VHH binders against Type II restriction enzyme HgiCI (hgiCIR). Designs and how they scored, part 37

Target 1, 345 residues: Type II restriction enzyme HgiCI (hgiCIR), of Herpetosiphon aurantiacus (Herpetosiphon giganteus) (p25258)
Amino acid sequence: MNYQRSFEDLEFNAIKWWPQELSATVAEASVLPILISSQDLFISILKLSGTHPEQIFDVINAAQISANLFLKHLVVLADYGGEMIKRLGKEFQEIFPRMDSTLEYYMNYTFKGEQYTYIFKKLPIKGLDNSKLAIDGKAIIEIKPLSDLYRDMIMILLYGSTTEQFNLAGLEKCEIGTILGKNEIIYTYITQKYLYVSRITNGANTNSLGQIAQTYVCDILSKYLPNDYSVTRNGKILLSDLNSQDSTKTSFDILVEFADKKVGIEVSFQVTTNSTIERKAGQARDRQNRMHAHYYWIAYVIDGAGNFERSGAVRAICRYSDCTVAYSESEIAVLAAFIQEKFNA
Key: E = the ipSAE of ESMFold2; O = the ipSAE of OpenDDE; V2 = 0.75 times the mean of E and O plus 0.25 times the DockQ between their complexes.

## First folded at step 23 (VHH; framework vhh_3k1k_2)

Design dd6 (from bb1 with T102K K109E Y115H; at its last look DockQ between E and O 0.52; V2 from the best seeds 0.00; counts 0 for: pae E 3.3 > 2)
Fold by OpenDDE, look of step 23:
Structure dd6 (fold): chain B 345 residues (1-345), chain A 126 residues (1-126)
Amino acid sequence: as target 1 above (345 residues)
Amino acid sequence: QVQLVESGGALVQPGGSLRLSCAASGFTFSSYWMRWYRQAPGKEREWVAAISSSGSSYTYEDSVKGRFTISRDDARNTVYLQMNSLKPEDTAVYYCAAERWKFTLDSGEVTYYDHWGQGTQVTVSS
């Protein structure tokens, strides 16, 4: 097998777009920059919404934030994920009571120590999910007006924890309404949770997408490699500098080890043009030399339409790589074969 | 000119029913929270019921829960209070109030505005 591939050979085997199995994860990760950019506005809205239980709608309208984006913030903040939303939709009629006179569903909730009744305007609906609410993937960039559906969802996310049904469909997580207008608490509350979510969702940053890519490759490698091989993410190897006795450890996206043999793997999947591949390309020669000096090997998993648009960088990587493969399972299997060949030699 | 005019107050026997109306004019009715208050002789004014600007949320004072119903008709700029199972303790002047909060995103300032009617007398007596 030809493990050292040219740019053309690599591109021929490239998938260029995220695998279907990762599409949802990647889409979710892509929402993060949008959330971050609108976070201050979101916080401001919460701060101004503490006077009455529906004041938030007036503030939303005044702020001119898209309703789906605002809802996404609430969902993220409450850790009320897509599965929970689906569950809410499916179980809605079991969760919330109906008025005998009008047959409308309603929610009893508490705001500032007073009990209120909210009459749902749109819920229940069939097929309630992230897609229906336009809070997934690219839909989040669509401008959505504050419809009755969004109002209903927002009310649930704000006050669900104060209802008698708080134990159902994860409504205990829906407590954001309790901090409305509490300026001192809101920032801290959001920052802490967002950090947590960001860490979880940090898959949206170039780094998060990178992590998604790494994990995928790592999992597949583990599938194809012998069980006695060590496969780790974000591994580090102590490599001596050829020019200086630098004792710093060199990091790799994936590190495969068996006995005294090591393969460092760099993973890059970019659908859009990114500078990351340029950085990797710039470091490629030195990294290979250092690895070789220690009788280790270096491999690259390179894919994504954006990366291939940067042909110079990819060519450089191909030149200074012991094995370069694309992002498909079959290609990663080739990488596994390379590793086994080297480790058994 | 801002006006709130209450009507429907009367003398009724215990267990009877009344429907109060409050007609609003001179302001954007649909943007305001509407609230009913009552003041009995020698007592402080107390809120009885409230309904959000959207009409989606409402609340009641504990003593009137299950007996009173607040509703609004934005097309008619009117808020209603249906009072059932009236008790002597419900005897009071009933007032309609419109409430609104203005806020500025830049300053974070919230200003409270209210308008009041003249009231209507409800007397529950045998």
Scores: ipSAE 0.829, ipTM 0.938, lowest interface PAE 0.4, mean pLDDT 91
Fold by ESMFold2, look of step 23:
Parts: structure tokens; C-alpha cells; sequence
Structure dd6 (fold): chain B 345 residues (1-345), chain A 126 residues (1-126)
């Protein structure tokens, strides 16, 4: 069968986004993938919520977005981080006034030039933080209803900047209510802000996402390959240079071995574009030649929406590989078939 | 059948108090913002007060702020307007209204619904 796929065939078989069975593991390493995949829904909710100050709750319910995921989008967009959330919780009673008659706390806010009073239903609470809001780690994929706590937090993130207390606890950042229903402003503002957030968070957890990707491939290969095949993460092969009698150790993301036969495998799953695929593409020709000089093979597992934005790099990899597959169980089974075919020769 | 019925309008002396009620039927009361409007003879209808569907947000027109209080009782499907320190300029027919914006995910559209009561007369005179 044809293991050396074209770019078009590879992309056609691509899943582009992390497999559902890895959602919790990926979210624990970084929430960025789930924010990107839910961004269009978030934007739609903001566009449809400009008629009155609490309309957003009806739209959230109709859209069936989890309340914690929606709140995380607001927190990111407002740049209202976990330290500010903790400060808001600690200082809540000093920030917001309390009604004499009911002892309930309230927020005077403005929507489209009109002053409103919002009565908090759940806040204040002890120990307000990202954990209680389920907006960090793998908790982000838990389905949370639009509870009183989430309603209170959303009202603060939307309208806090319009209060008289705007200069306390970072409330000046809480301005998203001013753009509700303003379609062009929303689009421009969100794309600019998400690029900024991506820069701040992009460096963290990229190594752990890479390890998650490698482990998934290893686990599936081990299911489909005979038990006496060795499947190793970050394996090294001693290879001769083509222009030298010296041998050097060359690293592969995954190394599959049986007897004197080897396949080196490179893995890249990137939902955002970065230069990692360019580096692999630049090395592809030399690495294939060096493997072939030893009668070994080289394969690639390439997927993720970001990698396919770099079509030149992916085409080069397809050209200089013995097998190229996307990142699904069925695709990795094709890689396992390739390995068995070459090892049974 | 959708219906809003105001009651409680009366003749009162300046400085007096009244409580208006608006009983709702034929729709899901908890999904609607409730509003009071008034119209004096020869004048345009003006808004008076509003309370959100959740009951958590409310607003008042400046001339009634501090004197009028809007509230809702979802168990009774009723909105109230407590009117204190009444003045002759508060004389008007008072209307309640219900407003909803329903989002439909499949179409991506927001559909607007409003319902109006028939009004109740408030007269502030010596």
C-alpha cells in the first residue's frame, strides 16, 4: 500500500485537533487547545448578547457552552488572572457595597448609558480562586451549569470597569460588557487579544504536549505490533555520517526495533503554528539518507491544525519519509502495518 | 393566552403611597424582563422602572429614584411597583410590559417578544 502520502492525502486523513480520549490530559498540560476550538462559539455568544445586561445568560444556556469554559474565555480576554481573582475574593466586602435592608452585596454598573444595580446571589465566598471556578487544568473540560457563582463572576468580568470601584482589584480590566453586540469590534478585539494571550502562554507546557503526543503513538503502536518489537520514546540510533567514517548518536521521538531492523519515527502535533515542523523538515532529507545507509527506515506522524498551515514543510517531510501518517488510531495502525511489512522482509 | 393585568391604581393625596401589581399568565414569567411605563394625559409614554428576568438587576428613571421600588415574585408570576412620596406629576396611566430576547442556536437569530398590559390609573390630587 502507499505509505508515502502526498500533503493532500495526509491532510485529508488528519484530525487537526487532539483526540477526545486525550482531552483531559491535554487540558491539564494547556488549556489553549480547548480555548481555540471553542473560540467561534464564544465570539457568537458575545455578538448575540448586546440587547440588555443579562442577555448573555440566555445565550450561554441556548449555546450549551459549559459555564466554566465560558468564564475562562472571559478571564483570558480581560487578562483578569488568578491573582486578581484571589484578590477579588479576599477584598470583595471592601470593594462592593452591601444593602442595609437585605445584607446582600451589590454592584452599580452601566450598560449602554443606563445605570443598573446587580444583586450578587452567591458572592462573597471564602477562598475564591481558579480551582473553585474550575477554569484551570483538566477541570476545564468538566461540564458546569450556569450556577449563581458563575453568573456573579460573569457579571463582574463584563461590567466591573463601569462601576465606581473600577480602580480596585483590577476591575478596570473587566470591560467586555462594552463590546457586546458590536460585531466588528468583537472580531478585531478578540483576534488581537487571543494573539497576545497565545504569546504569553505559548512557552509553557509545550514539552509536555510533545510527550503526550509521543506516548499516544507509542501506546497504539504497542497494541498493533508484536510483543517482541521494542518501542522506545526518545530512542537513539548510532549512525555513520555519509561523508565520514565516524558514528554519531541520532535521536528520534520514537524508535521501533526488532533484531537488526529499525524504524525511527518523528512526531509532531501542533494546533498552533510554530517552527518545530520547519526544523524537522530541514532535517528530513539527511536523516532519511543516513537511515537508508544502514538499511533502516524513517517515518513521521504529523497532525494538528497549525502544522498544516506550514504546507511547504509538511510537503518536504512527505517527500523525504518512508511512511507519513496522521494522528488517529486508524492512521497509526497504518504506520504499524508499514513497520511490520519492512520487518518481515 | 398571554395576558398582563395591572391593578392597584387609585386616587391618592400628595405624599401618599400605592402598590401596583401586574399579574402575568400564558408565558414563562421567569424568562422575561418586567418593566413599568406611564403615560400622562397629552404626553408620550415614558419608562419608569425595569427588573431583569433573574430579578438580580434593576434600574429606575431619575424622577422616581428613591421613591419607587420595582420587585417581582416569580412564584406568583407578578411584578410590583411600590410608589412612595407620590407627587401630582406622577399622575398617569401605568402599564406593565414583559420583554424577552430568545436565542435560537440553529438559526443564530435572536427573536424579540413583548407583551403589554391594559394599564391602571394613578391619580395624585388633593
Amino acid sequence: as target 1 above (345 residues)
Amino acid sequence: QVQLVESGGALVQPGGSLRLSCAASGFTFSSYWMRWYRQAPGKEREWVAAISSSGSSYTYEDSVKGRFTISRDDARNTVYLQMNSLKPEDTAVYYCAAERWKFTLDSGEVTYYDHWGQGTQVTVSS
Scores: ipSAE 0.365, ipTM 0.767, lowest interface PAE 3.3, mean pLDDT 84
ESMFold2 (binder alone), look of step 23: mean pLDDT 83; pTM 0.809

## First folded at step 24 (VHH; framework vhh_3k1k_2)

Design ee1 (from dd5 with K104T; at its last fold request DockQ between E and O 0.69; V2 from the best seeds 0.73)
Fold by ESMFold2, fold request of step 25:
Structure ee1 (fold): chain B 345 residues (1-345), chain A 126 residues (1-126)
Amino acid sequence: as target 1 above (345 residues)
Amino acid sequence: QVQLVESGGALVQPGGSLRLSCAASGFTFSSYWMRWYRQAPGKEREWVAAISSSGSSYTYEDSVKGRFTISRDDARNTVYLQMNSLKPEDTAVYYCAAERWTFTLDSGEITYYDHWGQGTQVTVSS
């Protein structure tokens, strides 16, 4: 029963990344977590792919990264979003010339100062968009082989800016092929143009991720707690102010109740840093004192790689909580044990 | 035993055509880029054309663009160089080469492999 966790014990028990069983639900809300967790692999592929113009395909296959996930990384890095993909598909035959003898389309591109011709194997296709490429929503977690369509798209995203047609359909953005194998330039490019500054990912629905986190905790608590305990999201408790006779409703991410006994639970799962954990830390002492004045308890579920970057906030929460656990099922079972112990005491 | 065997070199008149072949054995042909090089008397060896292992990308040296065509037939393990509109300055020994780069994901090391043929003489004169 290790309810009063230190920062070190909490982090040791942390999963840091979303549970695999939530992968589809999380991806539907935002593709950002899977992109962040695969970023180092993506960068490694770029670093190994500078020997010749098509080496990247051998590296992708050896790394066993899904073709759609790799393409999504290129789309984000190039800032070549869904509108430009649709336009590319609509205007493809006006942009690229066609071989008379084979009817195949081609592009003339440059790699390290030398001009090449690439023969498209699948493009053009009707209705080219993010959905056909499986690069949005929960489709991003599907495993896709490196098909002719993905090879064609990757070649365009790498080398489109080097073609004569660079000023059409946003192809000037497709310059990643010029940095392949150039480690220092890759680092600079990534720092200035990728996940943290990309407008493609800026519209992620962070409120939905918070609700997913709370629901997972509620589901596990309901599994381990007696059925006559009330487990509710966004519960409110009327608490007295410590300095006055006034009372105010105080919200908790999760409220567990049985008879007159209550535990308020705060939940934070953040794969990137944000200010939410700092706000919870700043409130922790006062909220604990107000709960204790009514003989109630307060607990926290804290996880995610980004939250553990804010060690001062997490240490403050651990100090001013009655129970702090990480986000695994076994850890939430510890929270359930704490609640039962306090409600039966 | 790795082997590249060029054939098809001949004496032709200016404006004529010639097709070079290079038959490969002893290695996985489909994993290699195939290239043609040439060396004229008194000059350094220069590249002429290349085709990717997939066959999807190709490139040519400026002086042969529009006149020469590289192709590959993976079923026969053979690369070709179709040479049209031949000029006296195309006179050279033409060499076939196969090139491959491998890598180690763990270490990040890249290893280069090449194989070369013995060459075939092309002479363009009247």
Scores: ipSAE 0.628, ipTM 0.877, lowest interface PAE 1.6, mean pLDDT 87
Fold by OpenDDE, fold request of step 25:
Structure ee1 (fold): chain B 345 residues (1-345), chain A 126 residues (1-126)
Amino acid sequence: as target 1 above (345 residues)
Amino acid sequence: QVQLVESGGALVQPGGSLRLSCAASGFTFSSYWMRWYRQAPGKEREWVAAISSSGSSYTYEDSVKGRFTISRDDARNTVYLQMNSLKPEDTAVYYCAAERWTFTLDSGEITYYDHWGQGTQVTVSS
């Protein structure tokens, strides 16, 4: 069996996209990085939005942030979860009054001590929820324009606490509008609610995409390897430096051990191009040499369309790997066979 | 160039109604907040009503709530003030103003711009 694969052979066996069985899990996990990466922009928008009650929309447009992503940030910061959104939708006609002349729903709110009236343009609607607003799962990556629906929702999330209806449908939590343009207060507010990151993490799958990838591989390996083999995530091996008498604990995505034999496994699944594969490639030669110095082996599970766009990095990995496989069960089974051969030798 | 022209001011009896218009030209009307001000003799200028650029938000001074209605027509670059149940204390020169804020994302700098009309006289007297 060919364990040292070329780039071409590896790509040929690659699935390039997440398995269907992981689709939901991956979708949830993908929300967190997006929120984290856009957090500074979100905060900047809030800081610039204090001039008038609808300044936020001008700033959103200028910042070119997706409307659903911005709304997601507001929801998380306000701790206004999906259940509350559903409730808001269901009870909307009971919560907000209608104008006699036009029958339009409206909201009286306060901004900087002045009372305003906002006329809803899209609400109420049927089926208001996270899915409808595209603020959950994979939908968060979709670019949504600042539609009337999003404007309506944003206004509620900003000023709901200042309305007469503040005690309904959790609107008391909707107070972010009161701190717009107040830089020091915004900072304090966000830091105190540092639960912001926590809230982001609690509301979404706490597992990173990397962890998901590792877990999947571990599970499959455990299925094919003998029960007396140890399979662990994020294992560490004490390895000596090649040029010094020093030893360093080196981490591997997966560590398989039996007796005095060890296989370190690196896992990378990236649909979009990132720097992770480059880093792994840059470390590949040294890692292999250090592992070999201890009579250990190193293997890689590499897949994802994004990774294969980095052909140089993947080729480097293939060169400095004892076994390289793609992310399918059949491919991981090949890795299992490799491990068994090495351990039984 | 930038121009705001108010019209509709007149002499009316208490309890009467009047509709003011402000026609804008020379700037992107739809991007501006529109506001009505008034200045009575011997008094300072005060704001009366405001409407957002989208037309979705509006606000009124307390003394005119329930009596005055602000609206805008972006197709005609015009803002209106419907004044009902007029009182002698509503007597003033009424001014139309266009307001806009610009900002730079990087520096956080905000700049305020305004344009004003010449005003129109409203007199409420028996």
Scores: ipSAE 0.863, ipTM 0.954, lowest interface PAE 0.4, mean pLDDT 92
ESMFold2, look of step 24: ipSAE 0.604; ipTM 0.874
ESMFold2 (binder alone), look of step 24: mean pLDDT 83; pTM 0.810
OpenDDE, look of step 24: ipSAE 0.837; ipTM 0.946
ESMFold2, fold request of step 25: ipSAE 0.574, 0.616; ipTM 0.864, 0.878
ESMFold2 (binder alone), fold request of step 25: mean pLDDT 83, 83, 83; pTM 0.814, 0.808, 0.807
OpenDDE, fold request of step 25: ipSAE 0.858, 0.857; ipTM 0.952, 0.957

Design ee2 (from dd5 with S107K; at its last fold request DockQ between E and O 0.78; V2 from the best seeds 0.75)
Fold by ESMFold2, look of step 24:
Structure ee2 (fold): chain B 345 residues (1-345), chain A 126 residues (1-126)
Amino acid sequence: as target 1 above (345 residues)
Amino acid sequence: QVQLVESGGALVQPGGSLRLSCAASGFTFSSYWMRWYRQAPGKEREWVAAISSSGSSYTYEDSVKGRFTISRDDARNTVYLQMNSLKPEDTAVYYCAAERWTFKLDKGEITYYDHWGQGTQVTVSS
């Protein structure tokens, strides 16, 4: 088995997106990976929806995207957050006029210079919020059909800025209908907006996802390793500094120990690009040398589409590691085999 | 086998009312936007009103707003145009049209279909 992989071998074995068995856990910790993995489909729907103002519903149905996931894309893109959704629900009857003949609420909106009237089918409802729309937390992975409620919400998010009521309940932000079918604008605009959202959440959401990533690796290693091996998160080893006589505490994402044998493991799973992999790459040579000086080993679990955009960093890690694997059960089983080989040698 | 048949065209006095009907057959009515167009003698055909396939959205040309009402009855596969406060300028042949779009999502392609009726004459004269 070739434990010191090239960048190309590592990428070939990469899953690049979160494992399927973690979908619910990842969705609970962050919606960002699910939005990114469905981004191209979302863009395709917007590109095909410029022929008439309700085209988007036919395209959503043809794409078979869950209605709540599609709505979440619009909510994020419009920056129309949960407090605005609550205010929209609370003030709905004061915002939108009612038809005398049917008592149905409606909005007059504009599409490509032409004024239309849309008749709301489900709104208003009591207690409109993110929970009822299933757009936050674990609910984002639920499969929701394109119901009357979702149709009403989508129409508001697309066209609210074109109504006379644009100055109420944040409706001025609801302008996505103006870019439908404008291919060159859509891709650039949406991609730049999602990169902005990723930067906002990096601190809090990245830390939480990092813990999920480490726990997944620990659980699989414990499954494949003998029970008398110690597998710990955030383990510390006293290692000598290579340019001094002092010992320095060195942290590893995962530490596997048996008797006086140790393997330090670093884990990085990043669907978006960030600086964490560059830090690990910059430390890789020194960390390997310090571990080898004590007859210990160092390994890395590296995956995620964003990490492979930083090829120089990943190549450095591959070069200065005793074992590199991607982020699947079969790949982590290879890491377990490496550990057993070294501990039994 | 697709057919759109307009009816209800007549001679009326200014200020009068008419109700046009368009009966559809040979296609899935609920999948189509329904539109009314008109063509006055010596003029190009112009749109009048439209109603979405769902029935949830509708629009009118400026000169008929407040006077004309479009509606659809999916159970009868029929679209209607209620015309009130008729003016001599409304004199035209009125055409019913059905429009649909289909998609090839993987290729990013849209295919457009339309069907047209034969027309019904509306004449507003004293």
Scores: ipSAE 0.650, ipTM 0.885, lowest interface PAE 1.4, mean pLDDT 86
Fold by OpenDDE, fold request of step 25:
Structure ee2 (fold): chain B 345 residues (1-345), chain A 126 residues (1-126)
Amino acid sequence: as target 1 above (345 residues)
Amino acid sequence: QVQLVESGGALVQPGGSLRLSCAASGFTFSSYWMRWYRQAPGKEREWVAAISSSGSSYTYEDSVKGRFTISRDDARNTVYLQMNSLKPEDTAVYYCAAERWTFKLDKGEITYYDHWGQGTQVTVSS
């Protein structure tokens, strides 16, 4: 079996997109770091938005936060999930009344003890969901302006609990507007919202997309390799420098070991182009040489549409790899076969 | 120069209607909340109606709900108060006010700005 694949061979076997079984995990992993990194800004916006019921829009604009990202924060804080959003969309005309004169939908809400009326500008719309609002997955990184739709949604998320319709479509959860501008209460409120706090705290432990990719490969390898083989993530091997008498601990995404034999595996799955694959490519020759000097082997699991857009980098990796496979289970099985062949030789 | 000029005040009979106008100049009208106030003789000034800078949100004092309507025309830098079913208790000098809040995110500071008109007299009497 030919384990040294060309770029073309590799791409032919590539899946280019995340497997379905990882879709949810990847989506969460992609959103959580962004939420964590922007959390302080989000909180600052809430603190500065207590002067009038629409102050939040001015603050959002000043903060230059994307509208969808801000909305995502609200949704998370309110625990107003995608199903509720869908329901809101579907039942919108049943939930909110219309003005007789203009036929516009409106919401009566309370802010700082005063009753207000908000006239919806975009809602109702068909197909209201997380995707439409760009608050899921990779869409969260897209810059969205503060459109009428986002304004409408934000108003609902802030003040829905204060409406007469609070018992409909989960609007009782939409109470964030009641704490705007109240610094001490905001922190207490956030802390009491277990899900929000948990997500923030777990965000620190959130597996990077890279880790997710590695874990998947590791699990499959463990399935196909003998039980007496050691399969570890983020393994290190002491390798001698080619140009010095010094040895350096070199990390690999996955390390497979049996007896005195070792295979270092690098995993890269990138849907969008980034510099990671270029870095790996730049190090590939040296890593292979160092591994070979110890009679070890180096393998790569390379996939993702973004990686294949970097053809030069992928070609370099292919050239300086003992085995290069794509990210499917069948391809990882090929890698397992390679490892077994080398270890049994 | 910042100016707010109210107009439309008059003497009307109970049950009558008036439309007040407030023309703004010298500032970015579209960025301001607009509010109508009134002050009756011997009483404190009280707010009557308010409308957001976007025009999407508005509020009324309880005593005028269902009778008064606030609106704004940013192209004309004007805020309006349509007053229907007027009562003697509505007799007052009516003032328009423009309100704006600015903020510095890095400092957590909010600055309040307001501008006021000179008022227009509304008298409801038989």
Scores: ipSAE 0.859, ipTM 0.952, lowest interface PAE 0.4, mean pLDDT 91
ESMFold2 (binder alone), look of step 24: mean pLDDT 83; pTM 0.821
OpenDDE, look of step 24: ipSAE 0.806; ipTM 0.935
ESMFold2, fold request of step 25: ipSAE 0.572, 0.615, 0.615; ipTM 0.852, 0.877, 0.876
ESMFold2 (binder alone), fold request of step 25: mean pLDDT 83, 84, 83; pTM 0.821, 0.823, 0.821
OpenDDE, fold request of step 25: ipSAE 0.841, 0.858; ipTM 0.956, 0.952

